# Ledger of designs, part 161: VHH binders against o75319

Target 1, 181 residues: o75319
Amino acid sequence: GNHIPERWKDYLPVGQRMPGTRFIAFKVPLQKSFEKKLAPEECFSPLDLFNKIREQNEELGLIIDLTYTQRYYKPEDLPETVPYLKIFTVGHQVPDDETIFKFKHAVNGFLKENKDNDKLIGVHCTHGLNRTGYLICRYLIDVEGVRPDDAIELFNRCRGHCLERQNYIEDLQNGPIRKNW
Key: E = the ipSAE of ESMFold2; O = the ipSAE of OpenDDE; V2 = 0.75 times the mean of E and O plus 0.25 times the DockQ between their complexes.

## First folded at step 12 (VHH)

Design L3 (framework vhh_4orz_3; at its last look DockQ between E and O 0.45; V2 from the best seeds 0.50)
Fold by ESMFold2-Fast, scan of step 12:
Structure L3 (fold): chain B 181 residues (1-181), chain A 119 residues (1-119)
Amino acid sequence: as target 1 above (181 residues)
Amino acid sequence: EVQLVESGGGLVQAGGSLRLFCAASGFTFDDYAMAWLRQAPGKRREWVALITSEGETDYADSVKDRFTISRDNAKNTVSLQMNSLKPEDTAIYFCARQDWDYPEGFDYWGQGTQVTVSS
């Protein structure tokens, strides 16, 4: 499994912090073994991720990895000071309630333990777009009471790419608030 | 309607070769990664080989250096050349289209073609 994931090169490596939140979204970093298949300007390793976050004058306090694979990078490739959480999230269909609950619990726990700093929650799937954008927007809508269209617009603007999965967008706009956990 | 149709399976002796074909229709073939997976009796389906839209290839360790995946975009076909076949390669082989957004999963599958390798 050392091929570059489909469409990965089409997306910006890392977005901007979503104002009024602790979220920042990015595409999956690729460990050093992938670099022989990439031009220098295409590389986006775990080290590159942290360098780009620092260039924005931000600091990561948690990484939530939503990919349904471990082939892209290892937790050991991350600084030991930054917690890493894996939530295996099946794509294509809207994430299930259990996945949504796990995400909300992780975010709430981070915010409670980091109320005295301004560190960010970094969230990624393979492209940092559909699964990532869905779960961040779901959190903003369900927990923070943000209007669905406003959450989606904020994510799209800060990520630099618009959510593409129509079923995800439909669920965010018209689906039920998930409160049954 | 998306369709994937496999062909080329059959019975072959250990050490022999087979070439599998998958004819794709109903979508823009050039935009998708394509894969072969297999399922042996009583076992889970396992991934065998993948070819990206850009032509990059990848293989499971069990078939590396024996199998070669290729694609012909003009004919909307993905192929699997299987050399040095072993009895352990006996399985139903499925052609699959990788999901465009979720590269860890597949959104369409063929019906499969049987490969039987005798000792």
Scores: ipSAE 0.793, ipTM 0.882, lowest interface PAE 0.8, mean pLDDT 94
Fold by OpenDDE, second read of step 13:
Parts: sequence; C-alpha cells; structure tokens
Structure L3 (fold): chain B 181 residues (1-181), chain A 119 residues (1-119)
Amino acid sequence: as target 1 above (181 residues)
Amino acid sequence: EVQLVESGGGLVQAGGSLRLFCAASGFTFDDYAMAWLRQAPGKRREWVALITSEGETDYADSVKDRFTISRDNAKNTVSLQMNSLKPEDTAIYFCARQDWDYPEGFDYWGQGTQVTVSS
C-alpha cells in the first residue's frame, strides 16, 4: 500500500553536504501515488529531491537506498545519469558486517570512478537518519579515521536531525572497527 | 516494550463467526498500520488483513468480504471480525505491527490466538 512511513513528515527532506565528504543524507522520496495522502508542502518526490539538491548547488552522482522495501519509489523515477544502489538494510538493528562492507565498497567504488568531479553520494533510509547516519559514520570512522564523536556530530549537524537510536550510537562510539575487505 | 496480545479465538462451526481482538502497548499506536496474520499447521504464515493508521483496509483474497479489520486508536486495539468461517480458516491468528523495514513487512506480533473451524 501507500501508507506513509511513521514520522516521515517530521524530518527535513534533505540535509546538507557533509563538509570534507561527498555525502548528503535525505529521507526517502515518495512516488506520486503517495501524494494523495500528503499536503502539498509535505510532498517529497524523486523529482523534488533533485530540485532540492540543485538548490544547494550540488549534484548527485550516486543514490544509495537503504530501505528494506521497494514500495516507496522506483529506480525508473530517477534520472538515468544517476546510478541507483539498493542495499536492503533492516531497521532498528545495527547493520551486519556484510551490509557495512557493501556500503563501504559502493562508496569506495564511487570515489574511485568520480575523482574528476564533485558529485555527491546521496544516502537514504526511511527517515534518512539512523541507518543512514550509522553507515555514513561507520565509513568515516573505519575508512577515513574520523573520531566517532566527530563523525556523529558532523552527520547530525548536516542532516539537521540527530541520530536517535542508542544502539547505533553506542556501536559507533565503542564498537569495533569493521574490516574494509 | 512493544506488546501485542491477541484474544477471542476458539472453536466454531463452519459458517459461524468469531471476533478477534488485539491489545497493543509500548508504542505510538496510531502511527502504525496494523495487521492480522495467520499460520496453519505445516503452512507458511500468511497475511490476512491490514488497516492503516488512517483507517484504510486491505484483505487477502481468501478472506475478502468475510473478514473485517478495524481499529480503535483511543483504546490501542485492533479487531478482526470473521464471518462465514471455513475449515480452511483454521490457524493461529497473530496481530502484527507493520514496518516495511523488516522482512515480510512486520516487526512485531503477538503469541497468537487459535481459531479452529470444524466442518
């Protein structure tokens, strides 16, 4: 069905580019069929996503979708010039090592292929907050050597919302580094 | 802690009716779609009925026009009115909270209530 995700309306549609990185986080865009259940000002479609990114004078080079479902929008709703990657990620739980690795691999691959531009890696889950924030921070911590608290603070500030789930925060702050291979 | 407690199951003859209830607690009830699932012996758990937070309903083809799902947000309850019951409706019925970020679209369900329809 076209049920709006819980608390989806409570979050800013799109965050800001994280300085020093190529990451930008946003909540899941919803395809047109959801619009009938939303006020006009609440609507956030794939098209709206790209418009908002453009308004920030940025360009998306990759979208990583961490939602577990495929009902929110279709890859066909995106421009053909922007690759789409689905990483099915269960909510609420700390992503497993495989998921973390998939994410890291995708990011590294993108950076390798996009050294000549400044296109962004757009990452989203349902709210673009917890799963999204965890994996971005995990990357910064494990790959870029950023201090956990700095990574979390940077993400929170740029997303406009703070990571909410304690298990994610604790894992980032105190959990082991995950292998990058 | 999220809790879902089903009740109302029992033995009924074919053609009879039952009304199942689910009491929910531990979360903001009116933010979630709720569903009834069922599992017969030796079969996979299957979706039966769903009701969104806005009150929109959907049904499996097998129970359409016989079952009615409803909710009371003030009481944090979900109900399933089952009419024209058939032996093939025999199963454990579960109340479930919908979350599309979980496998099969549900993250919590109760212990279930047994429904037995005799021929």
Scores: ipSAE 0.400, ipTM 0.713, lowest interface PAE 1.0, mean pLDDT 94
Fold by ESMFold2, look of step 13:
Structure L3 (fold): chain B 181 residues (1-181), chain A 119 residues (1-119)
Amino acid sequence: as target 1 above (181 residues)
Amino acid sequence: EVQLVESGGGLVQAGGSLRLFCAASGFTFDDYAMAWLRQAPGKRREWVALITSEGETDYADSVKDRFTISRDNAKNTVSLQMNSLKPEDTAIYFCARQDWDYPEGFDYWGQGTQVTVSS
């Protein structure tokens, strides 16, 4: 259905570029059919996303959609020139190794293909926080060698909200580095 | 511990009505969206209705004008009024709690209550 996801209104729409990375995180944009259930100030559409990115003097070169649904918007609602990748990410428990691998593979592919520009990877789940923050931090830790607490602090600061799901935080802080292949 | 207990199922003639109830305990009920799902023999489980923490409702197309979901936060209950029942509504009906951060899924389920609609 087109009901507004629980707690979605409580989160800032778009974060800030994470310094030293190519990542920016945001909550899921909602297509027009959801707007009849929102006050004008609450709306955050695919168009609004791109306007907010442009206002930061940034450009998206890839959107990674981590939601396990297609009900929020369709890729056709995005500019035709922006690549879109869906990685169906089961929530509640820590994302499995196959999901982590798919995310790492997508990011590595983007960085290789975009070494000559400064475009960003936009990542979202429903709220742009727990699944999104976990996978971005997991990438920074496993691939870039960032210390867990430093990755978490960077994500929290740039997203404007702290990671909430405790099993994710514990896995990032105390779990082993995952293999990248 | 989280518990969801369904009741109100039974046998009813086609065209009749039933009201299902779900008693919830072990969590802050007011903070969660709640849903009813159903599973007929040999079929996949299907979503039926959802009610948000603020009372917004949503329904599967197959039941939209016949079923009504409601909640009573004072009693920690969610209910499903089912009218104009058809034999195809025969199923086990489950109460479920939506995950607070993963709205695509449900993190707790009841044991279910059988609804049988005879022709």
Scores: ipSAE 0.647, ipTM 0.830, lowest interface PAE 1.2, mean pLDDT 93
ESMFold2 (binder alone), look of step 13: mean pLDDT 85; pTM 0.855
OpenDDE, look of step 13: ipSAE 0.395; ipTM 0.720

Design L30 (framework vhh_4orz_3)
Fold by ESMFold2-Fast, scan of step 12:
Structure L30 (fold): chain B 181 residues (1-181), chain A 119 residues (1-119)
Amino acid sequence: as target 1 above (181 residues)
Amino acid sequence: EVQLVESGGGLVQAGGSLRLFCAASGFTFDYYSMAWLRQAPGKRREWVALITSGGETDYADSVKDRFTISRDNAKNTVSLQMNSLKPEDTAIYFCARQPWDYPEGFDYWGQGTQVTVSS
């Protein structure tokens, strides 16, 4: 499968750091084999990701890949200095508690080990929008006590695109807090 | 209400051809990538072919150069032309819709149509 994901070109490659957090969201980088289907200005390889993060005067300390595939790029396409974590997430449905807890534990572990630096946690699904936005907002609400609407607004503003899945928005606003049992 | 209805399955001899159809309703068909998957007895469901909203196609290696996926947006139909059929192609064939924000999977499926290839 070397086809470009549906609507992938419609979204900005990389958002901005979410102020007061260590999160930055982006869409999935595409390895070089996809570039023949893209104009030069549409390319967003793993190398392009790191260049864009650097252009913002930021540094990645962890990448969390939420996609349910290895089709788009390989971990070896990333600099060996940046840890990579895969959490397979099924889209279209609200992530299950196991997935939410894995995400929270990864974030908490990173923050504990990176108290003495300002490195970012990069989070992506295919578009860096619905699954990505849901899990980041869920973390902010459940762990950091941020009000749901504030978390969603912060994500939307920094990502440059609004969460689009109504069931995800509904769960963030009115669903239960997941207590990490 | 999203509905996907497959047709065109049947029994065919090795080397023969079949054309499968999927009639879609209840959504804006031309906005979605559509796919065919198959499941043989005792095996996991495997992806066979995909066609994007823009008409770009992709195929599993096992069917490449033998199968052709196409779509007719005016009729809300996706089709799979299967040529040079082999006994190993025997399976239930499913039509599926791919959500745009989860292009690694599918959110709606038809009930399937049986294809049996005799040696």
Scores: ipSAE 0.651, ipTM 0.840, lowest interface PAE 1.0, mean pLDDT 93

Design L31 (framework vhh_4orz_3; at its last look DockQ between E and O 0.05; V2 from the best seeds 0.00; counts 0 for: pae O 4.6 > 2, placed apart)
Fold by ESMFold2, look of step 13:
Structure L31 (fold): chain B 181 residues (1-181), chain A 119 residues (1-119)
Amino acid sequence: as target 1 above (181 residues)
Amino acid sequence: EVQLVESGGGLVQAGGSLRLFCAASGFTFDYYSMAWLRQAPGKRREWVALITSGGETDYADSVKDRFTISRDNAKNTVSLQMNSLKPEDTAIYFCARQDWEYPEGFDYWGQGTQVTVSS
């Protein structure tokens, strides 16, 4: 049921805006039912997410949830003015081309509709690291033409934690060129 | 490398009890959540029970109050006590390690042990 995900406490709740992009990464927020197992300073709810973003003088315009579950929080816990998109993303393996395309399509749509503001795309998986970092970097490499090592370094620095899964890192650095559609 | 070896399966009469064991090796056992899943003939594999690294447990509704998962970190074992068994509990039971970074899934599995509950 409402178990704290393993090692979830070890990760910073929210990263920093990635300069030159519209991305910010974070770990999954946990609804109130999880809090009985957390010290007050360990809590990170959907409300806490928005407060932390606001404290950075930023505003979320989209949340992309990459988890393969709905147990952590409900979309109803988010402000109605912030669109929410679930992309079920299998872990431990490099996301397939359809998952990558869905992510690119969502990001491109957001950028078109939000060209006249500075709102951010929030992306998370469970820990906001491997699946999140892979898809953000894949977008920057394939769509924005960023060099793989530069994309990875930017993500790692702004998230505050380094990508850990070697097959993801290898695919970003040396894997096949991916088409944008 | 990671190994998970189940044991304790067999044939048991309806209403009876059985205890399954899973021996784990090749990783730091204390750091991982562990689970039991099962697959009946012709059915999808389904989740049964989970025990976190800290000992917290969770169960599928169909087995709540009949099954008990436990772990022994000194022996690197996970156990599943199954009471009040029904023919519908007949399945191959698998021990699995939760992928800590992808907790929606499991990254290592045992070979499974057969449990058959006769009417």
Scores: ipSAE 0.464, ipTM 0.761, lowest interface PAE 2.4, mean pLDDT 92
Fold by OpenDDE, second read of step 13:
Structure L31 (fold): chain B 181 residues (1-181), chain A 119 residues (1-119)
Amino acid sequence: as target 1 above (181 residues)
Amino acid sequence: EVQLVESGGGLVQAGGSLRLFCAASGFTFDYYSMAWLRQAPGKRREWVALITSGGETDYADSVKDRFTISRDNAKNTVSLQMNSLKPEDTAIYFCARQDWEYPEGFDYWGQGTQVTVSS
């Protein structure tokens, strides 16, 4: 089987809803086969994800998976009522315009179809931090007109961890606005 | 900074043996599966052998039963024992760290070590 991603244990499983948005970030849930490599308190499965979201009195309406692999869990491990979207996103690199557009399009589509509820957009990469934070912030900046530093601060605070990669941070702060088409 | 440094390459006659070494640093070594790749002139890079963090091994069909990959987590090293070498094994051999979050399944590899097998 797959190894536990490096530093995966160091991050909070699930963040908090970002106020003023429908976003919530979390680290990648791991399917049952990974549990043999984890202490019970370290386990975080797809089921655990939904339990934790429920504990926050929230409900997921969409999961966006930014990991580049499909080995961590299967879409079948999720409730049928929650759509799952895979956007293969390479780590370390600033996502390309196509990836950014895919993410924006998915978010906009969800918001359009879910105006009558308050369900959340769950976003995760491996740690639910860098790729996740970048794309969420990119959306807030490009689509919602949020000031970059405000977006970053909001994400960091709600995720419980700060964006770590300087190239992501720099691009958010100083990079160009990406087209929404 | 992740670093992978290969060594042990050289010139050997067909039927001979070589042992390649890879010294890894800059990351938690025992968290990752490691692999050897090779690239012959004019050919694409190909996977040769892999060893998981747990010590399980896998080999390309072309080298199965001739090559043996091993690792020493205490020393952060990966080795490739190459026996019964053939001219078609001539290539630059790379030590690589496996990560499925990257397109080729590997995120880091070294500069490589040249292996030349003469007829």
Scores: ipSAE 0.507, ipTM 0.774, lowest interface PAE 0.9, mean pLDDT 94
Fold by ESMFold2-Fast, scan of step 12:
Structure L31 (fold): chain B 181 residues (1-181), chain A 119 residues (1-119)
Amino acid sequence: as target 1 above (181 residues)
Amino acid sequence: EVQLVESGGGLVQAGGSLRLFCAASGFTFDYYSMAWLRQAPGKRREWVALITSGGETDYADSVKDRFTISRDNAKNTVSLQMNSLKPEDTAIYFCARQDWEYPEGFDYWGQGTQVTVSS
């Protein structure tokens, strides 16, 4: 499939680093084959992602791809120096415990290995919003002890778009803390 | 309330044609990609065809050049023209609305319409 995902153009390509964390969220980059369907100013390739991160004076140390597809870009389209992790995350429903634990494990491992630098963990789903925002907020709440409303507000402000799925918001605010890694 | 209602299924001989229809209601039809998926006896559901809100189309390799998906936004319908049908096309065909925030998945489904292709 080479079609542009619905509403993809409606979202900012890259948010800002979430202060006090190593997270930055963005929408899915699209490989060169999609560019025939985009105006030059709408293009957001893997290379464009790294250029925009650099423009913010930041550096990526890990990309976590939450999409349940491999059609948008290939890991080979990324610089060899930046690790890529695929976590196939089913949307619509709240991510399951296995997915949450995989995300937490990846983040904890990165932070342990990168305590001597300031590199960022880049997280994306298709729009960089619901699955992305849920898992980042889930991590902040469960691991870092951030209050749910504060985590959500921080993500919304830095992403430039608000979490939209009510079931995700409800789970973050009132759901159980997932204690096991 | 979102509703998707399929019609047009039936029995057809190999090499024949059928046209499936899906009537949509309860949402702003023009904003969503629509899809057809099928499930053969004893098999998992597989995606067949998709049409975006802008009219771009996409097809599974198994049906490419034989099936054509189209939409009529004035009538809130999506259709699937099926040509050169093969026995392996026998399945229940489902109309589905793509979840725009999770475009790898579908958030609403019709009940399906049976297509049987005899050899």
Scores: ipSAE 0.614, ipTM 0.797, lowest interface PAE 1.4, mean pLDDT 93
ESMFold2 (binder alone), look of step 13: mean pLDDT 86; pTM 0.861
OpenDDE, look of step 13: ipSAE 0.027; ipTM 0.340

Design L32 (framework vhh_4orz_3; at its last look DockQ between E and O 0.08; V2 from the best seeds 0.00; counts 0 for: pae E 18.7 > 2, placed apart)
Fold by ESMFold2-Fast, scan of step 12:
Structure L32 (fold): chain B 181 residues (1-181), chain A 119 residues (1-119)
Amino acid sequence: as target 1 above (181 residues)
Amino acid sequence: EVQLVESGGGLVQAGGSLRLFCAASGFTFDYYSMAWLRQAPGKRREWVALITSGGETDYADSVKDRFTISRDNAKNTVSLQMNSLKPEDTAIYFCARQDWSYPEGFDYWGQGTQVTVSS
């Protein structure tokens, strides 16, 4: 499949680092084969991702790919120096506890191994919004003790787009804390 | 209330053609990617073709150059033109709406229409 994912062009490629955290969110990079379907200013390849992160004076130490597909880009399209983790995350419904656990484990492991640097955890789904925002906010609420509304506001501001999926927002605001690490 | 209603299925001999239609209602049709998937007896459902809101098309390798997906936004319809049909194309064909926030998945489906290709 080489079609551009629906609504992908409507979102900013990369948000800003979420202050007080190691998170940065972005939409899925598209490998070079997609570029024939994009204007030059619309291109956002894996290389473009790293260029935009560098322009913010930041450095990626881990990419967590939440998409439920491998068609957008391959791990081989990323620099060898940046670890890549795939967590196949079904959208629509709130991510299940197993998915939440995998995400928390990956983040905790990265932070433990990167105590002496300031490298970022880059998180994306297709739009870098609903699955991405849910899991980042879930981590901040459950692990860091951030108030739900504060986590959501921080994500929305830094991503440059507001979480859209109401069931995700409802779960973050009123759902149970998941005590899986 | 979202509804997808399929028509155009039937029995056809190998080498023949069929055109499937999907009538959509209950949502802003032109904002969504639409797809056709199929399921043969005892097999998993597989994606066949997709058309984006902007009209870009994509196809599974097994049907490429034989099938053509199209849409008519004024009539809220998506169609699938199937040429050079093979016995292996025998399946129930489903019209589906792509999820607006999860482009890898589908949030609404039609009931399906049976396509049978005889040898």
Scores: ipSAE 0.736, ipTM 0.865, lowest interface PAE 0.9, mean pLDDT 94
Fold by ESMFold2, look of step 13:
Structure L32 (fold): chain B 181 residues (1-181), chain A 119 residues (1-119)
Amino acid sequence: as target 1 above (181 residues)
Amino acid sequence: EVQLVESGGGLVQAGGSLRLFCAASGFTFDYYSMAWLRQAPGKRREWVALITSGGETDYADSVKDRFTISRDNAKNTVSLQMNSLKPEDTAIYFCARQDWSYPEGFDYWGQGTQVTVSS
């Protein structure tokens, strides 16, 4: 199928670079076959993603895809020079420690390999909000030492939408710090 | 508690067929979309097939026209008919429940059933 994901139209396509970090969040891009169900202004393809990033004077150096499906776009729709990594994260449960550590490992590896450029890590799930926001904030809290409320506020502001899932918010605010992997 | 139990795995010759079953309990089955995923040795888990609560189906390109997902809401089961099996289909196959708020996200998993395809 080419079914548009539930509520996908309600979210801004791409957020802003999160200042002081290498992160940018976005909703899942949809390959061209989905466009027959979309008005021109609603379209957000892989090409549109890269155009919007360029319009912000930024460049993607890694895409972390938190979905399990291949339905929305294929890695072949991305420039061959942009690494792509899929990490499954269940949408209603706080990610387990292994998933959190996989995310941290990917981010830390990127930062090491990209210390001499300014490229960004793009992170998305279906809507680029709850799973995406949780893992980005978990990284900022655990690895960078950012206060939980400051991490959440920064994500919400730069994404343009507030985190919605209360169990994620509670775990970020009051849950244990997780050690680096 | 939510529980998903896979069965039907085994050893089969290339070109053969298997049918996998997933028994679901502890939730209102009819409400949820269900999926099959697989993980080959040394590889990441890969999506295989999805069936919505309304019965619409979707498949990974690698299995399209060979695999068929189906569900029986009266028995709380989801099945995967796997035809024309190839050695690259060798994997642990997992049944998963999709959450309605994240139609492509999965919140519960079975323990998996091994499928081995030999020459």
Scores: ipSAE 0.000, ipTM 0.121, lowest interface PAE 18.7, mean pLDDT 86
Fold by OpenDDE, look of step 13:
Structure L32 (fold): chain B 181 residues (1-181), chain A 119 residues (1-119)
Amino acid sequence: as target 1 above (181 residues)
Amino acid sequence: EVQLVESGGGLVQAGGSLRLFCAASGFTFDYYSMAWLRQAPGKRREWVALITSGGETDYADSVKDRFTISRDNAKNTVSLQMNSLKPEDTAIYFCARQDWSYPEGFDYWGQGTQVTVSS
């Protein structure tokens, strides 16, 4: 159905590029069919996503979708020039090692292939916050060697919302480094 | 009214196989991702497998490579093939409709079917 995700309206549509990284986080864009249930100012479509990114003088080079559903928008709603990657990530629990690895692999692959540009990796779940934030931070910590608190603070600041789930935060701060291969 | 009815559960020895079925009605089936959940005694309900409306699948690490979720949109059914069953797979298994507008990520599930794996 076309139910608006709970609390979806409460979150900023698009964050800011995370300085020193290629990441940008956003909430899930909703296709046109959802507009009937939204005020005009609440609408956030795939088209709106790209417009907002352009307004920031940025360009998306990859979209990583962490949601479990296809009902929000269609990959064909995206420009053909922007690859779309689905990584199933269940909510509320810390992503498993396979999910973490898939994310890292995707990011590393992108960076390897996009050394000649400054295109961004757009990451979203439903709200573009908890699952999104965890995986981005996990990458920064495990791959880039960033201090957990610094990674979290950076993500929170750039997303405009703070990670909410204590289990995610705890794992990032005190959990083991996950394998990168 | 949305209805999900599970079947196919039973008692099986470790290493055995079962196939669960879910019959869905009361909604446009092919618009929704479907999942199997399970709840063991004294434990929280956990997701086991998911299949999107487009047919993409995902699995919990604990069941990966052993379980296979599939769907038949013509029949409005979801299936879970469970191979190499372990005692720790013992649980009530639920068919669920995925909807992120709900806190748990699912808005409907059936009555469940008991799966018991003996050692």
Scores: ipSAE 0.000, ipTM 0.217, lowest interface PAE 14.4, mean pLDDT 92
ESMFold2 (binder alone), look of step 13: mean pLDDT 85; pTM 0.854
OpenDDE, second read of step 13: ipSAE 0.000; ipTM 0.230

Design L33 (framework vhh_4orz_3)
Fold by ESMFold2-Fast, scan of step 12:
Structure L33 (fold): chain B 181 residues (1-181), chain A 119 residues (1-119)
Amino acid sequence: as target 1 above (181 residues)
Amino acid sequence: EVQLVESGGGLVQAGGSLRLFCAASGFTFDDYSMAWLRQAPGKRREWVALITSGGETDYADSVKDRFTISRDNAKNTVSLQMNSLKPEDTAIYFCARQDWTYPEGFDYWGQGTQVTVSS
């Protein structure tokens, strides 16, 4: 269907760039077919996403889509210059090691190929919060050696919403470091 | 208002040829690079061919030596000559104008024209 995801309207469309990193987080954009169910000020299409990024004087170089569906928007709705990567993740459970590895590999590859520019890695799940925040924080902790509480605080501040899933927070704070990057 | 209108799509048998046209209006056509992109069902839009304002051309590896992009500045038209068509060339083909705020991107697109290649 084309029903609006539960609680989607409760979240800010796009966060701020996370200082010291190339990450920016946002909620899932909704293609134009959803707009008949939204007030004009609630719309957040793929076009709206790129407009909001430009308004922050930033530029996307990669989108990583963590949703377990393709019903919200299609890759063809994105500019052809911006690579799109789909990593299917289920909500609720901490992402498995294969998913974490795929995310780390994509980020490392992007950074290697974009060392001469300042383009951002845009990451989203449905709300741009739990799966998104987990994988970004996991990367910062495992690859960049950031303290877990610092990574979580940075994400929460820049996203404008705090990570909600206690099992994700607990894994970040007390779980093993995955040396799979 | 910038407008790009594609035509020339249709059904053709594998090994055949087809020529697509894009009529441009609402801007100084001579000053812009123009491109063709395509999208198959369920797939991401992919770039096919580009022609610069100076007439230089570039092609995706999948269509190199089979497709030729050209432009007619007097008629504000960009064309794509497609030879030796394969079933995997089946897609909606879009005409696009180069976006100067993103040197590799495109700011205006046509509605697309369907190309179906039977085997």
Scores: ipSAE 0.000, ipTM 0.085, lowest interface PAE 21.9, mean pLDDT 86

